# VHH binders against O-phospho-L-seryl-tRNA:Cys-tRNA synthase 1: the designs that were tried, part 4

Target 1, 364 residues: O-phospho-L-seryl-tRNA:Cys-tRNA synthase 1, of Archaeoglobus fulgidus (o30207)
Amino acid sequence: DFINIDPLQTGGKLTEEARQALLEWGDGYSVCDFCTTGRLDEIKTPPIHDFIHNQLPKFLGCDVARVTNGAREAKFAVMHSLAKKDAWVVMDENCHYSSYVAAERAGLNIALVPKTDYPDYAITPENFAQTIEETKKRGEVVLALITYPDGNYGNLPDVKKIAKVCSEYDVPLLVNGAYAIGRMPVSLKEIGADFIVGSGHKSMAASGPIGVMGMKEEWAEIVLRRSEKYKNKEVELLGCTARGATIITLMASFPHVRERIKRWDEEVEKARRFAAEMEKLGIKQLGDNPHNHDLMFFHAEVLYEISKKAKGGRFFLYRELKSRKIHGIKPGLTRYFKLSTYGLSDEEVDYVLNAFKEIIEKYS

## First folded at step 1 (VHH)

Design d08 (framework vhh_7d4b_2)
Fold by ESMFold2-Fast, scan of step 1:
Structure d08 (fold): chain B 364 residues (1-364), chain A 119 residues (1-119)
Amino acid sequence: as target 1 above (364 residues)
Amino acid sequence: QVQLVESGGGVVQPGRSLRLSCAASGFTFSTYAMGWYRQAPGKQRELVASITWSGGSTNYADSVKGRFTISRDNSKNTMYLQMNSLKPEDTAVYYCAKGFYDSRLYDYWGQGTQVTVSS
């Protein structure tokens, strides 16, 4: 009964199959690569093992895959596995805070690749190369991380060229695809990177927390290394893959997710149309131009000026949108905000555009 | 008790075909990746072919691509290796191998079956 434009939620809306799976499997069932007995042996569409070891690697374009407790656990598993005393990770300045915090937890020193200035906020292969080169003077660089796309601007950097740069410096690359995997076509093999992570509850129509991790065969022995005592248990996953209804909802949504990524060009066209109409209202889309993602960051001087005199001050925009059953812009934001058009119908897009038009006209 | 029993080896002339079989028991065959290794005299054991639990994906050593085909029948707990256009350099003991969850690691091998390609 409302339109949701929150980038954190648009790609995580459950399918009907996932909703039914949540009801059937909402009880606390343990599920892992080894634990396929009793009630868990009834999961056949697909079997859990086939999903993790065959369907997921094919989908990610990688050799080996796992499910995790969110993308944050996947990132930490890679970082912790590669961590050495006084070692560095090089990551883009547009990274999610959980990437930075995972590196801190792993005991890694962090070097940030700077973004370009307003209005583009781009992460360039050139800035990546420069940051790696400078960081190598301070210590060993064990990993690089690129956010593809980032969660603020929706920018899609030249990830293939960044992968080539990392390879030339002999630094493995982790692609954080939390806003890509399950929305758009992504292949680790096509990119030429070493690791890829996704978020099921952000972009794969699954209940959270659930993540996916993919890697090249050569890294599996290090990242997925087994317990000294329990030979079937992987140290970085604390034994087994993610448990409970979250993995079952991910699996139930997966056929739909595989098909919806084929329609990614429609989502990009929708986002570009939305941005072009917002520009006519004096609201400028920032970041990549032309824009190539559903997540968009806007500069709205017109709304900022209105907030100075409007009843409700800086909260006027939130209240006006909420009264029109539109949710997703953080309360208090007027001058700068992000939103997502992912999964909206053309009619819903037009409704949101008309809401912004009416709001501006009301306060003109 | 895991058991892997190979059969179908023998002596053949160059250019001929052989089909190896591996009968598996003592584990849930349908949930494990499987593979074929071979070891020629004076050489290390090498992975020749692998197959995922469902049979949906296969991989081959470069030396056998286009000539060998791995397959499985989960209803019979059996894996096969169809070897076409056999060459003298294919002479080796062939071992059925059980994967350890995914196709990265193998934890059990059969006793092996001899394949000799000679005129």
Scores: ipSAE 0.000, ipTM 0.137, lowest interface PAE 19.6, mean pLDDT 87

Design d09 (framework vhh_7d4b_2)
Fold by ESMFold2-Fast, scan of step 1:
Structure d09 (fold): chain B 364 residues (1-364), chain A 119 residues (1-119)
Amino acid sequence: as target 1 above (364 residues)
Amino acid sequence: QVQLVESGGGVVQPGRSLRLSCAASGSIFSYYDMGWYRQAPGKQRELVASISYSGGSTNYADSVKGRFTISRDNSKNTMYLQMNSLKPEDTAVYYCATDYEGLWYTDYWGQGTQVTVSS
């Protein structure tokens, strides 16, 4: 029985409903919002259509939504739809590599909004404005992207002010909420952005790859444009929405996910308590302070010093945690590492905190 | 989870009308096919009427067809059963329920509301 603190896995842990869904519907079926035949006729309602076209837009706070083969397909669909020869996308320096690679694949030039220095690593509205203004001197800016939160520091930038900046420069904004949607309340309309993407297998308790994409109505005619020959098929999705058991697991978890985001304050309090206790051990939480997310990045000079003398060298921390049935910190990391407390009980949080305390005491 | 609460039952004379309401709490009401069931003393529970999640299709037991009308208002999370030309044999406890057997949703039942057709 292991405690898992890996940020990639904590928000993606399947609900019991999703596990049962995977077992029952794991056989190869054609499952999408246009497919209600064959074995799917045993599902008395076509909730796939209602989920995508009614429930998902309400959840994301947008006009139009789709499911995708991961957040990366959603990002590429937006970027490719808006791409023009020699055009630019402005994205934050804390972005996931898949955002950068999607822009490269779309043929977009990329300008990065710099983060502030240690210890905050913040993406500010001011740096966003400066980067957009400078990039417009080099070419047309067709899209801006903000990572909300980022996957390294767990920073939640002032996304409403960033949206206002983008609007003032007449640049549409894509919010990458892979670590937000399904963990915390997020609304595209309340933010004032143009597009939002989420990751079902990271933060919506679903089997991967599965993503969600939401947008304002005015963008639907461009991003969701239909094939010239196949009038019911959307070009950017290579036909239709994501398929297979992954959609069914997303839908099975969805009632639970809608309810769990209402308890986000409890997850934030848990993360803050964890960070405060780590600081008593000489392990400093970096990024936003007070911290507002379950994903946290730590500077552990004490563990780095131990690694210079420990038998296992840089791998000592991984081995000590594994021996205590804790997974989630990458092997070889000691000085800097990230972890997540999402979904842990108070007893599990205390167990992890005590493990760090005992490890430091053992080598002191 | 969905909680279902029936209202509108009572004592009524033959030939009169009653309207039952089923109020659902929770945001997943629009995912469910819904049904009205009834159970008369000493009889098995039977389906009276059902309605799809969108309201686009309805189904009725032969005994009530042409007299009862099922409807729903998804904006109010409420389902209705309009019962016209009531007969003594319509006397039963009426239950609203999800009649959806989808893998990710459990069946939910209301507590029931008594309908008595007699004086």
Scores: ipSAE 0.000, ipTM 0.088, lowest interface PAE 24.4, mean pLDDT 86

Design d10 (framework vhh_7d4b_2)
Fold by ESMFold2-Fast, scan of step 1:
Structure d10 (fold): chain B 364 residues (1-364), chain A 121 residues (1-121)
Amino acid sequence: as target 1 above (364 residues)
Amino acid sequence: QVQLVESGGGVVQPGRSLRLSCAASGFTFSDYYMGWYRQAPGKQRELVASIEWSGGSTNYADSVKGRFTISRDNSKNTMYLQMNSLKPEDTAVYYCAAGPDYYLSEEWDYWGQGTQVTVSS
């Protein structure tokens, strides 16, 4: 009933196939190589094996892939595998907090690649190169991470040039594609990076937590190394990682997700149209321009000024949008906010645009 | 009750260093964006540095980039400003502030009382 413009939810909306799978497999089934009772034989045999070992690598454009308990586990598995005493990871300043926290947990020192200033907030190949070079003077750089796109501005950095920079410094690159994988076409081989991570519950129409991890074959022996005692179990994944309904919902949505990424140009056109109409209201889209993603960050001086005199103060925008059955902007935000147009119909986009127009007119 | 208490200000000679601290209580410190502002007599208050809730993202005014470093220790509910290569023009009252979970918010919820920094020979 409500139109949802929350970037955390727009790409994670379940398909009908995933909803049916969730209902059927909602019991707490464990999936592992040693589990052979009940209905586990139905999921141990392909499609689960075929999905992980054939379909997923092809989709990610990589040699080897795994499913994980969210993108968080995937990032930690890579970082922990490559961690050395006093070593560094170089990551972009626009990174998600879970990337920073994963590095801390892995015992890595962190160097942040600075973003450019207002209004662009860009991560440039030049700043990446400078940060790597400066960090190498302080210690060994074992990994670089680029957020593609970031979760605040929706910026898509020049990831191919960043991969080339990392390669020239002999630093492996992890592409955090939590807001890309399952929304837009992405290929690890085309980028020229070493690792890629996606989020099923953010962008692949799956129940959370579920993530995907892809890598070049050369890294598999390190990241997917086997237990000394349990020779068929991978240390970084704590043996076997996928459990119950989450992997099954990911697999059920996958045919739909594989096809929907082919329509990414339509989502970009939709976002650009939305941004152009917001600009006419005095609400400026920040970050990449022209914008290349459904996640957009706006600067709205007009809404900030209204909040100073409106009943409800800074919560006026949240209340006005909610009364019009629109969810997705954090309560209390007026001057700066992010939203997503992903998956909205043209009619829903027009409805949201008209809501902002009506709200501004009401308080003029 | 929310409280922000600055410390570490004082009189220092040009070229020397000073470290400011801001101790927070009465709210969940790790959920808040934190910043340092300064105001010299007769001038507008300006944002010097800010740091997001996790410490992963920082922002600096152009006048202090490369000289000042902002950091936070969420286990101690404390934010810091390391001020190196101090100049007379850094003389001001320094305020710590806490706000929503975004660094571009100018709607800061809580402010400290300020601590004087004087750079003089």
Scores: ipSAE 0.000, ipTM 0.213, lowest interface PAE 14.1, mean pLDDT 86

Design d11 (framework vhh_7d4b_2)
Fold by ESMFold2-Fast, scan of step 1:
Formats: C-alpha cells, sequence, structure tokens
Structure d11 (fold): chain B 364 residues (1-364), chain A 124 residues (1-124)
C-alpha cells in the first residue's frame, strides 16, 4: 500500500520464509543452541548450532560469532569485557547513541573522533589517529569503535585505513555494521578489525530485537568467558541471551540475505540515481559524494522556503507525502531529512521522485 | 596471501584486440569492486575501467569508451578487460586493482590491493 523510505525499516522487512517462521514459532520459546529439549528439538536443531558456529562466522569473516538481543547487547558485551579502571574508548562522532550509552554503562571514559564540516560530515583515518594519540595522553585506550555506515548521513568511512590506524596504536577496533551487515558485503578479516556487530531487525530481514557479533579467536576467550559457578554459561551473554522466534526469523531469512548482499552494487546505483534526480529539484544529497549507501541525508532549501508560506507550516511536507502514500520522513522536517531507497523497485523510486517534483511544482 | 595476477598482455598492431585477465586469490573476491588502471612511462597512473561487486555497474575512461569492455566471473575469481580497436596511445602497463570500501565504479579510488602489472604495447 504505502512506500516506506524509513532507514530503520527498509533493511528489516521480513522475507516470506521469516514471516512463516514467525507464525509457526511465535509462542515465546527459548531458542538457543543449548536449549534443545522437547518442542525445541523441532526448531531446526542442529542447524541452530551450525548457523551460529559455522555459517555466521563465515558470513561475517570472523573466527567466532554469537547472536545477541540486538546490536546494543553485542556492543556492551565487548565494552564491558575490555573495561578497566579509568580506561577510554575512542568512538566516532557519527555513532549511534546506543554506542555512547553502552560505553557509559561499562564505566569507560569516552573520546569522540570529530566529523568534518558541512557538506561531507566525514570520519577520516587522520582524525581517528589524532583522537587516539590525544586520548592515550589521558589514559589507556582499550577499544576504538567505528560506525560503518552511520545512521544519519549514510557515510561509509575508510574502515580499512581506520583499522590499520588502530592496529598501529595497538588498539582493538569494533566495527558497528548495523546498517551494513545484511545489506552489503562486510568481512572482519578483509577490514582487519577485531570485532564486528550487526542488527538483524535493521539489516538482516529479521524480527527484532536480534543482533550478531563476530570476533577474532584471541578475543573470544575474554568476551565469551564462562561463569565460575555455571561452567556452560557465558558471562557477557548472561548465559543464553538471544531467545524466542527472533533467531528463527533470522535463520529463515539468512539464505536470502546471503544472496542479496551480492547485488549491493544495484542498491548503490539506485541511491546515486535517486540523489542525482533530487539534485535537479534543488534538493542536495549531503555526506559522501558520490554516495555509497542506500541511506541518504538531504538539504532542501526549496522545501524549507515553501514551509514558511504553506498551509500547515512545517508539517506540509509530511502531509503531502502521506496523501501520496509515502512515509518514512519525520513529521515537521523540511530543510534537512534522511531517507532510504533500500529494496525499492525502479517504479517505486520513480514514484517517490515524482512526488517530490509535484509537491515543489504545486507550491511554485 | 592476497594475490592479483594479470595476464594476456603483449605486442599488437594498431586496430587489433587483446583480452586481459586478472586472477584473484587470498580474499573474498565477490566482496570487492574491481578496476583496471594503466601507466605509461613518465605519466601518472589512470583508471581505465571499473566494475561493481556483481558486475551490474561499470565505468569507463572517456578515452576507451566504446572500445574496451570490463567484465567479471565471481565463480572463477577472475576479472577481464576486452580491448578492441587498440591505438598506440593505449601502450602502458595495465594493473588490476581491488577495493573493499567505497564501492566507487564511477571514480578513481585508493584501491586496497594491486597486481604487479602486465605490459600492453601497440606498435607497427
Amino acid sequence: as target 1 above (364 residues)
Amino acid sequence: QVQLVESGGGVVQPGRSLRLSCAASGFTFEYYAMGWYRQAPGKQRELVASISTSGGSTNYADSVKGRFTISRDNSKNTMYLQMNSLKPEDTAVYYCAADLSGYEPYWDSDYDYWGQGTQVTVSS
């Protein structure tokens, strides 16, 4: 019915297989590779074990992987495991608030790598190096975090050069790939980082909350350390944290996700074409240019000027788009907004472009 | 452990064709955008053609547009450059390159991996 351009929802749309799995297994079961008795024996065991211990590490390009209750739990598990008295984490200024809050919860001091100014908003390897060097003067840096891409601009920083910088300073790097893993090819080994985190409900066509975490073998002994009393339970996961139908939806969508990332170039081309057509309307794509992601941030002076005189004021754009069965732009935004083209057909892209064109022409 | 090996270069008369191949190993080929660069003696290295991860998007330098075709076979971890209607100014060492970040089929990139190069000489 509606065309959805909300970046939080475009990569999380369930496959048919995942929707059927959700209907069949929605009864509040505890589902993990250690909880396989009675009814749970029918939930694709041993494939759950194979998924977590063989398929997922191969997909993430890492030695060891786990599923988590969202990307938040994965980030906290890493940060909490590495936390030391008065220690620091260095993270990019474009990070999701949950990365900052996870560091606060872990008791870490936080140093932010600044982004460049309008119009690029870039996180550079040079700024990363400078921030690490300055922060080391204040205390031990136990972790660096890069958001790849960020959730506002859709910028893809030079993560391989950032990983090399972190390695040269002897600082482990966590790649937050919540908007990458399940949309585009991402590999921990190819990047040269230490940890990688994804979000199943944002980018892996899974019901939420569900996340994935990958790491080098050397870190697994620290992050996945076992309880002193309950020797089969991993401390940072509180034993078995990812439960219920969400892991089954992730597994059901996984063959489709594994295939769709191979066509990421089509999504990038679609985003670039969309941005080029928006530019012709006076709506400028900010951030990386040419753009390399489906999430795009726009500057629309033309829509801002219309909002000053239109009936409904700043809400005119939201109303006009909704009347055309388009949603995903936050109500009240006109001058600056983000959207996603992920998973849209060429006809849907053209429909959205024509909607913006008609709206501007109506108020000209 | 990463290796890109170019082959198919040689000496050819103007107007003839050559097909270059780039065989990749030591990384997940299907995750990388690929490109062909060339460098003639005393000149800067320039992008000739690039191809996206699936092969769905390609980009060509204006000087080779309509004459050269880039392609890839992800099942064989190999990229190709079909060079038709070769001109003396196409004489250069041709380099295979791989880029994990950026996914830039339209522009020159700071590529992650490079081959050793293969010589193409167009001479009568």
Scores: ipSAE 0.000, ipTM 0.287, lowest interface PAE 16.1, mean pLDDT 86

Design g01 (framework vhh_gefurulimab)
Fold by ESMFold2-Fast, scan of step 1:
Structure g01 (fold): chain B 364 residues (1-364), chain A 123 residues (1-123)
Amino acid sequence: as target 1 above (364 residues)
Amino acid sequence: EVQLVESGGGLVKPGGSLRLSCAASGFTFDDYAAAWFRQAPGKEREFVSAISGSGGSTYADSVKGRFTISRDNAKNSLYLQMNSLRAEDTAVYYCAADLGYSYEDWSSEYDYWGQGTLVTVSS
């Protein structure tokens, strides 16, 4: 049918197991991972709490994990738990808007680590160190956040060096892996950071909103602190983790996700081949080069020039791709756009490349 | 009436093992969530492990991999198998049950508690 190159969708496409689980278990059941007998408690392969408390920590390379109502809730839970009057969070300039908004909601002052200029847009350990040092002169830095990779350029910063920098300044680090967890191997322990957050509906073949959160044991007593009155309920998760269709699809897809991340080197090779072929058409991949992720950002002067003369103007590219059953580039974009090759077959990659070639030839 | 009675505490050397038991009367453990908590000298009560009505279990990070919670339906008892015991495991251990009783609102607090059993880990 159609080929989807939207970075928001390529890692979130449901498995067959998830689709079947959604039909069987997708009613509005209201149970938590600690609750007594209910319909969802009949799931034994694995039980929900075993998934959350045993399988997720192992997968994330952390001591403690939770499922959340999207990556947004996970980030807010960490920020809100660490927030104090006049305190600061240092986050990279390539961060997702929801990271910035979570910090605003938590009442934290925000300092942005600048990215380098065109064409690289890199977040460096050096810029991270400088921003932390400067921000500490203004107030206490309670948290640093790195987006790994970012959702625009697909850049994978040197997260291990950034973690070392944060450690040297005694600042805990949250790794936002919304476009990494479920796509590529990621381990909190190997990175040396304090918290990690993933997005099930972006990268773990699950229906949204659903997220995952992992942390070092030392932070669990703070972030996962229990209600004063309701001793088995965690304050930041409003007593219960995500449930219903979202967690069911996440769990059903999980065995497939665990296996697919082992093939990440194939996805990187696919992305690099795609970028190299696009460059032959005059469409330049920006950001990391050689590229290390399926999410790629392109500068296409050739398509921008065509848009000035083509019937349909700026919407010509969207319409030409749609007529070829390719979806995923935002309507109206020509000069700059992002896309993902994640999960595409070699035949599908070649089809997309040929589509761009035919479009350019048609208008030249 | 509902009662929980713990047993199995005692003195054990570091690296040793103990098995705590919690006998229930007035309800069956296989229908309800149950948990172990502990309180060390001079510290607040802390969560150790829980088992849900569906049989799934969760553990505090400090005991994960060393302690195992289980039920025995025939004996209507909850157990905590404690291996590789450390001096910091010294505490009074409490059995608790969440029977799902509510009073005008939804409560997930443990409804019933035992009196505790002392575990001392020393040379």
Scores: ipSAE 0.000, ipTM 0.101, lowest interface PAE 24.8, mean pLDDT 86

Design g02 (framework vhh_gefurulimab)
Fold by ESMFold2-Fast, scan of step 1:
Structure g02 (fold): chain B 364 residues (1-364), chain A 122 residues (1-122)
Amino acid sequence: as target 1 above (364 residues)
Amino acid sequence: EVQLVESGGGLVKPGGSLRLSCAASGRTFSDYAAAWFRQAPGKEREFVSAISWSGGSTYADSVKGRFTISRDNAKNSLYLQMNSLRAEDTAVYYCAADEYGLPYYESEYDYWGQGTLVTVSS
């Protein structure tokens, strides 16, 4: 009976269909794109092959798609496939740690595109271009990565202009859409990028770890290259593209996810209303303004001041919210925090807003 | 038992187009994964394209963007539209079917046609 405002969980909540599918089909089966056997042959809505090779490419706006063991595996598959001695990847400073770690694991040198300062924290096409130019002086740039949106501020950079910049420098672009794909409309073709990755357990109402990747046809020869001996097995995906429980929940939720992205304008309006009401309480929304995503980052001096005198100190906010059946702000955070309104009803949004108002009034 | 019969092969100049057909007797292709394989003289048989029972398609990298696989379940037929043909495409083309055939492996397909010759030359 809790209201959940954790950005990591708001887009990953399982549908009822996914919960039932998990119980029915969750026995730890390993499946591939083209083979199902025994009981898994009975899955017809959709068939696994149709989902991966027909429905998923259309959804992502790409030529070729796969499911992966999370967005992390998808990013590593691209980076490892393109890696060469002393080569560089250029990625935004707002990137998720798993993007940075994937590049380290692939043996790539990393150049970070700097964000602008408080209060905007923006990744600009101009800073992207400058970082590519400087990095090319140090070595070959084999890949660029943009986080769209980032997981801290919920910023949506000008991804089409960034794609154009990368194209002009002859650098392929990977769009990390872990907080976009399954929440909002995203199309690789419309962006003009080379690769796109999403997270099923963050934004596609699926059990984790499960991810999706899409790419332009020209990259499939490299990224989806097959084993020398086992010609039906793709090297970067360790032979099999999915495991039973996770892909089954992704597929069961997919009709709902495909429909819900059509209502993205409603989620943006909800987030903007929430931010405007928080501003009236002295809690400032940082990052993009006007904001264009459900994930929002706040600066709350008023809550920080309360934490200096409140019983429980810095944990007072977590305790007050928990007592009101609100989950999602990390224990100990008061001055700066992120939250998400994704999937909340208007009544739930009003409840959360009233909770912050009551907490501030209680300690004023 | 399913019997497969290919047609549409012939001589074509480089850059030309051909459409291959495969007709099945017995079960409809909607119950089967179906594929095209080819074998050039003195070479191993290689995968060309596959279409699943759900309609999803897969292509060998050598033919991607030039060849298109399709089926007509009402006519119980499989097709391969071949565009921008090259000398390297010269081979005997085989239609194959199996209830859940895997792409790339000939051993995964139970039913095979007799083959149709495609020669790209002038």
Scores: ipSAE 0.000, ipTM 0.118, lowest interface PAE 22.5, mean pLDDT 86

Design g03 (framework vhh_gefurulimab)
Fold by ESMFold2-Fast, scan of step 1:
Structure g03 (fold): chain B 364 residues (1-364), chain A 123 residues (1-123)
Amino acid sequence: as target 1 above (364 residues)
Amino acid sequence: EVQLVESGGGLVKPGGSLRLSCAASGFTFSDYAAAWFRQAPGKEREFVSAITWSGDSTYADSVKGRFTISRDNAKNSLYLQMNSLRAEDTAVYYCAAGTEYDLWYSPEDYDYWGQGTLVTVSS
């Protein structure tokens, strides 16, 4: 009965198939892609081995794919595999903290590609090139990372041009698609990058933590290198892929996820309509304009002014939305906030828009 | 011009009580949110308690039920009543004042700071 506009949760809402699979197969099963028989192999839409080795690579537009314990494990596996003493990773300033922390854990020095200022917050191919060039003066650049889109503004940088820049400098590129893979069409081959990472619990209608990782065949020998003792076990995955309920829900949702990305243009239209109506209330959508994603960042000077007079101060907006059965804006935010319209019906979008209108009218 | 001056720190035994005071001058204190932060040896400054210009308060979980923040706008003063003190409450306590109407938890959210007052909880 609650409408959820939290960008962390809108793309992770389980399909009916995933909910039923969770109830039937929720026991603490452990499975890997080398196990083509057993209790979990009864899940036939899709079968585990076919999912990982055939369906997932086609979906990601890559040669080789794996399921991981969250996007964090995927990013760390790539970074750790490529890490060298005193080496650098170049990543965009709009990156998720887990990308930065994965690089720290891998022992990599980090150079950030600056974003442009208010109101655009863009990561440009030009700034990417400049940062790589300057960083190469300090040491070897073993990897570049682009967040596509970022989780703050919902900006979709020119990832194909960024991939060309990285290629020109002989730097492999990792595309962090946590808010893209499972929402919108994305192909590693079409982008021209080396690695791609997705988040199942953010954008693939799966229980977390679950992630996906795709790569070019040339990187598989390095990233998916096998144990000295256990010849069928991959070092970076500590043997095999994700286990239990997380992979079960990912697989059960996958047929629906594969089809829903074909309707991405409808989600973009929905987001643009929402932004246009918010603008009429004095709430400006920042970042890419026209906007090309469901995740949107707003500047609401009108709500900030209300917070100065309202009972409950900065928490008034959270409380007013909650009283209207709307979740998703972090408590205390008024002037700047992000939200997502992903998966909402037109009726739900109109309900949220009307809630903001009523709140502003109440305090005007 | 703007000054925040803490007082009331000292040595107290475990289970004891102290009342910290902070005197504000050089600005209209009643228009500002105010807070107490503390810094134990070798640690980062951490949030203790905050109070809005209107008197609404919040507390860190570690002090909730033991400490009480209050303000007297007529006297331009902020207080922290500390009861049931523990050895882990030993720290330099800082008074802070910041944005007009919100409760904020990060040191960066506050514009004005006192010099600190030492509280030692020990036998």
Scores: ipSAE 0.000, ipTM 0.165, lowest interface PAE 16.4, mean pLDDT 86

Design g04 (framework vhh_gefurulimab)
Fold by ESMFold2-Fast, scan of step 1:
Structure g04 (fold): chain B 364 residues (1-364), chain A 123 residues (1-123)
Amino acid sequence: as target 1 above (364 residues)
Amino acid sequence: EVQLVESGGGLVKPGGSLRLSCAASGRTFSSYAAAWFRQAPGKEREFVSAISYSGGSTYADSVKGRFTISRDNAKNSLYLQMNSLRAEDTAVYYCAARDEWSYGIDESEYDYWGQGTLVTVSS
């Protein structure tokens, strides 16, 4: 009934196959790719092992892949594996809080690559190089992390050039693709980075929490090292504790996800059309211009001014959109907000645009 | 590791009906997407209909409204109900399955194929 424009949810909408898989396999199974038994051994489309060890690496453009309990577990596994006393991780200022917290948990010192100012909020290869160089004077840099795209502005930094910078400084690079993997084409090998992380429940049409992690073969011996005592268990990942439903819904959606990323140019054009129409209403899209992602950040001075006189104050926009059956903008935001057009039909896009137009006209 | 065997083909008059069956061994139908393709004499194989793991289906424009694809996981079988048959429906009909939960419409997307069953629509 409702149109959903929340960036956290637009790429996570379940496919019909995933919805049916959830009903069939929703029981509280403990699932791993090596120790399926009984009913789980009947899953042959594909077998869980083949999905994780053959299909997923090909999709991510990497040598070795795993599923994780969300992108956070994947990032922590890499950071914890590479952590050394007094070592540093260099990460972009547009990073998700979970990247910062993963580094804190791993006992790493953190250096942030600054973003440029309003209106671009860009992470440049030049700022990345400068931050790495300065941080190396303070200690060993064991990892760099780039958010591609970031979850606020939807900016797609020059990730190939950033990977070259990291390589020149002999620093491995982790690409956080939580808003890319499953939405757009992404290949670790094409980028030239060392690790890649995705979010199934944000961008791969899967029930959450679930993440995917890919890496170069040379890192597998370190990150996926096995327990001294429990030789069939990887130290950083506990496969047998994963919920079956999340992995199975990821697998069920996967053929659809592989196909939908081929239509990424259509999503980009949809986002650009949406931004151009919003600009006619006095609502400016910030960040990359032209914009290259479905996640967009807007500056709406006109809506901020309305909030000063509207009966609902700062909550007027949330209420007006809700009354028009639109979800996705946080309650209380008016001047600055983010949204996503991912997966919307042209008719749904037009409906949302008309809703903003009517709201502005109502209060003018 | 799935083996597919089609049956139910034969001679039928224009406007008649026929039901094709496809039996799988090695794996159950509930665990994969499946499809029907056909090949007329001297022509390339063409898509007819497909059904996903969950039962969602699609049809070629030439058969839409006349043919119905269905599955019975308890009987490990796939079916194609063909109504209002025309002379141009004359072909060898192939059952196909893929190691994916969603269907495809191109023959290159299918991993397992039956040997085919001949359908002749003639007065």
Scores: ipSAE 0.000, ipTM 0.113, lowest interface PAE 20.5, mean pLDDT 86

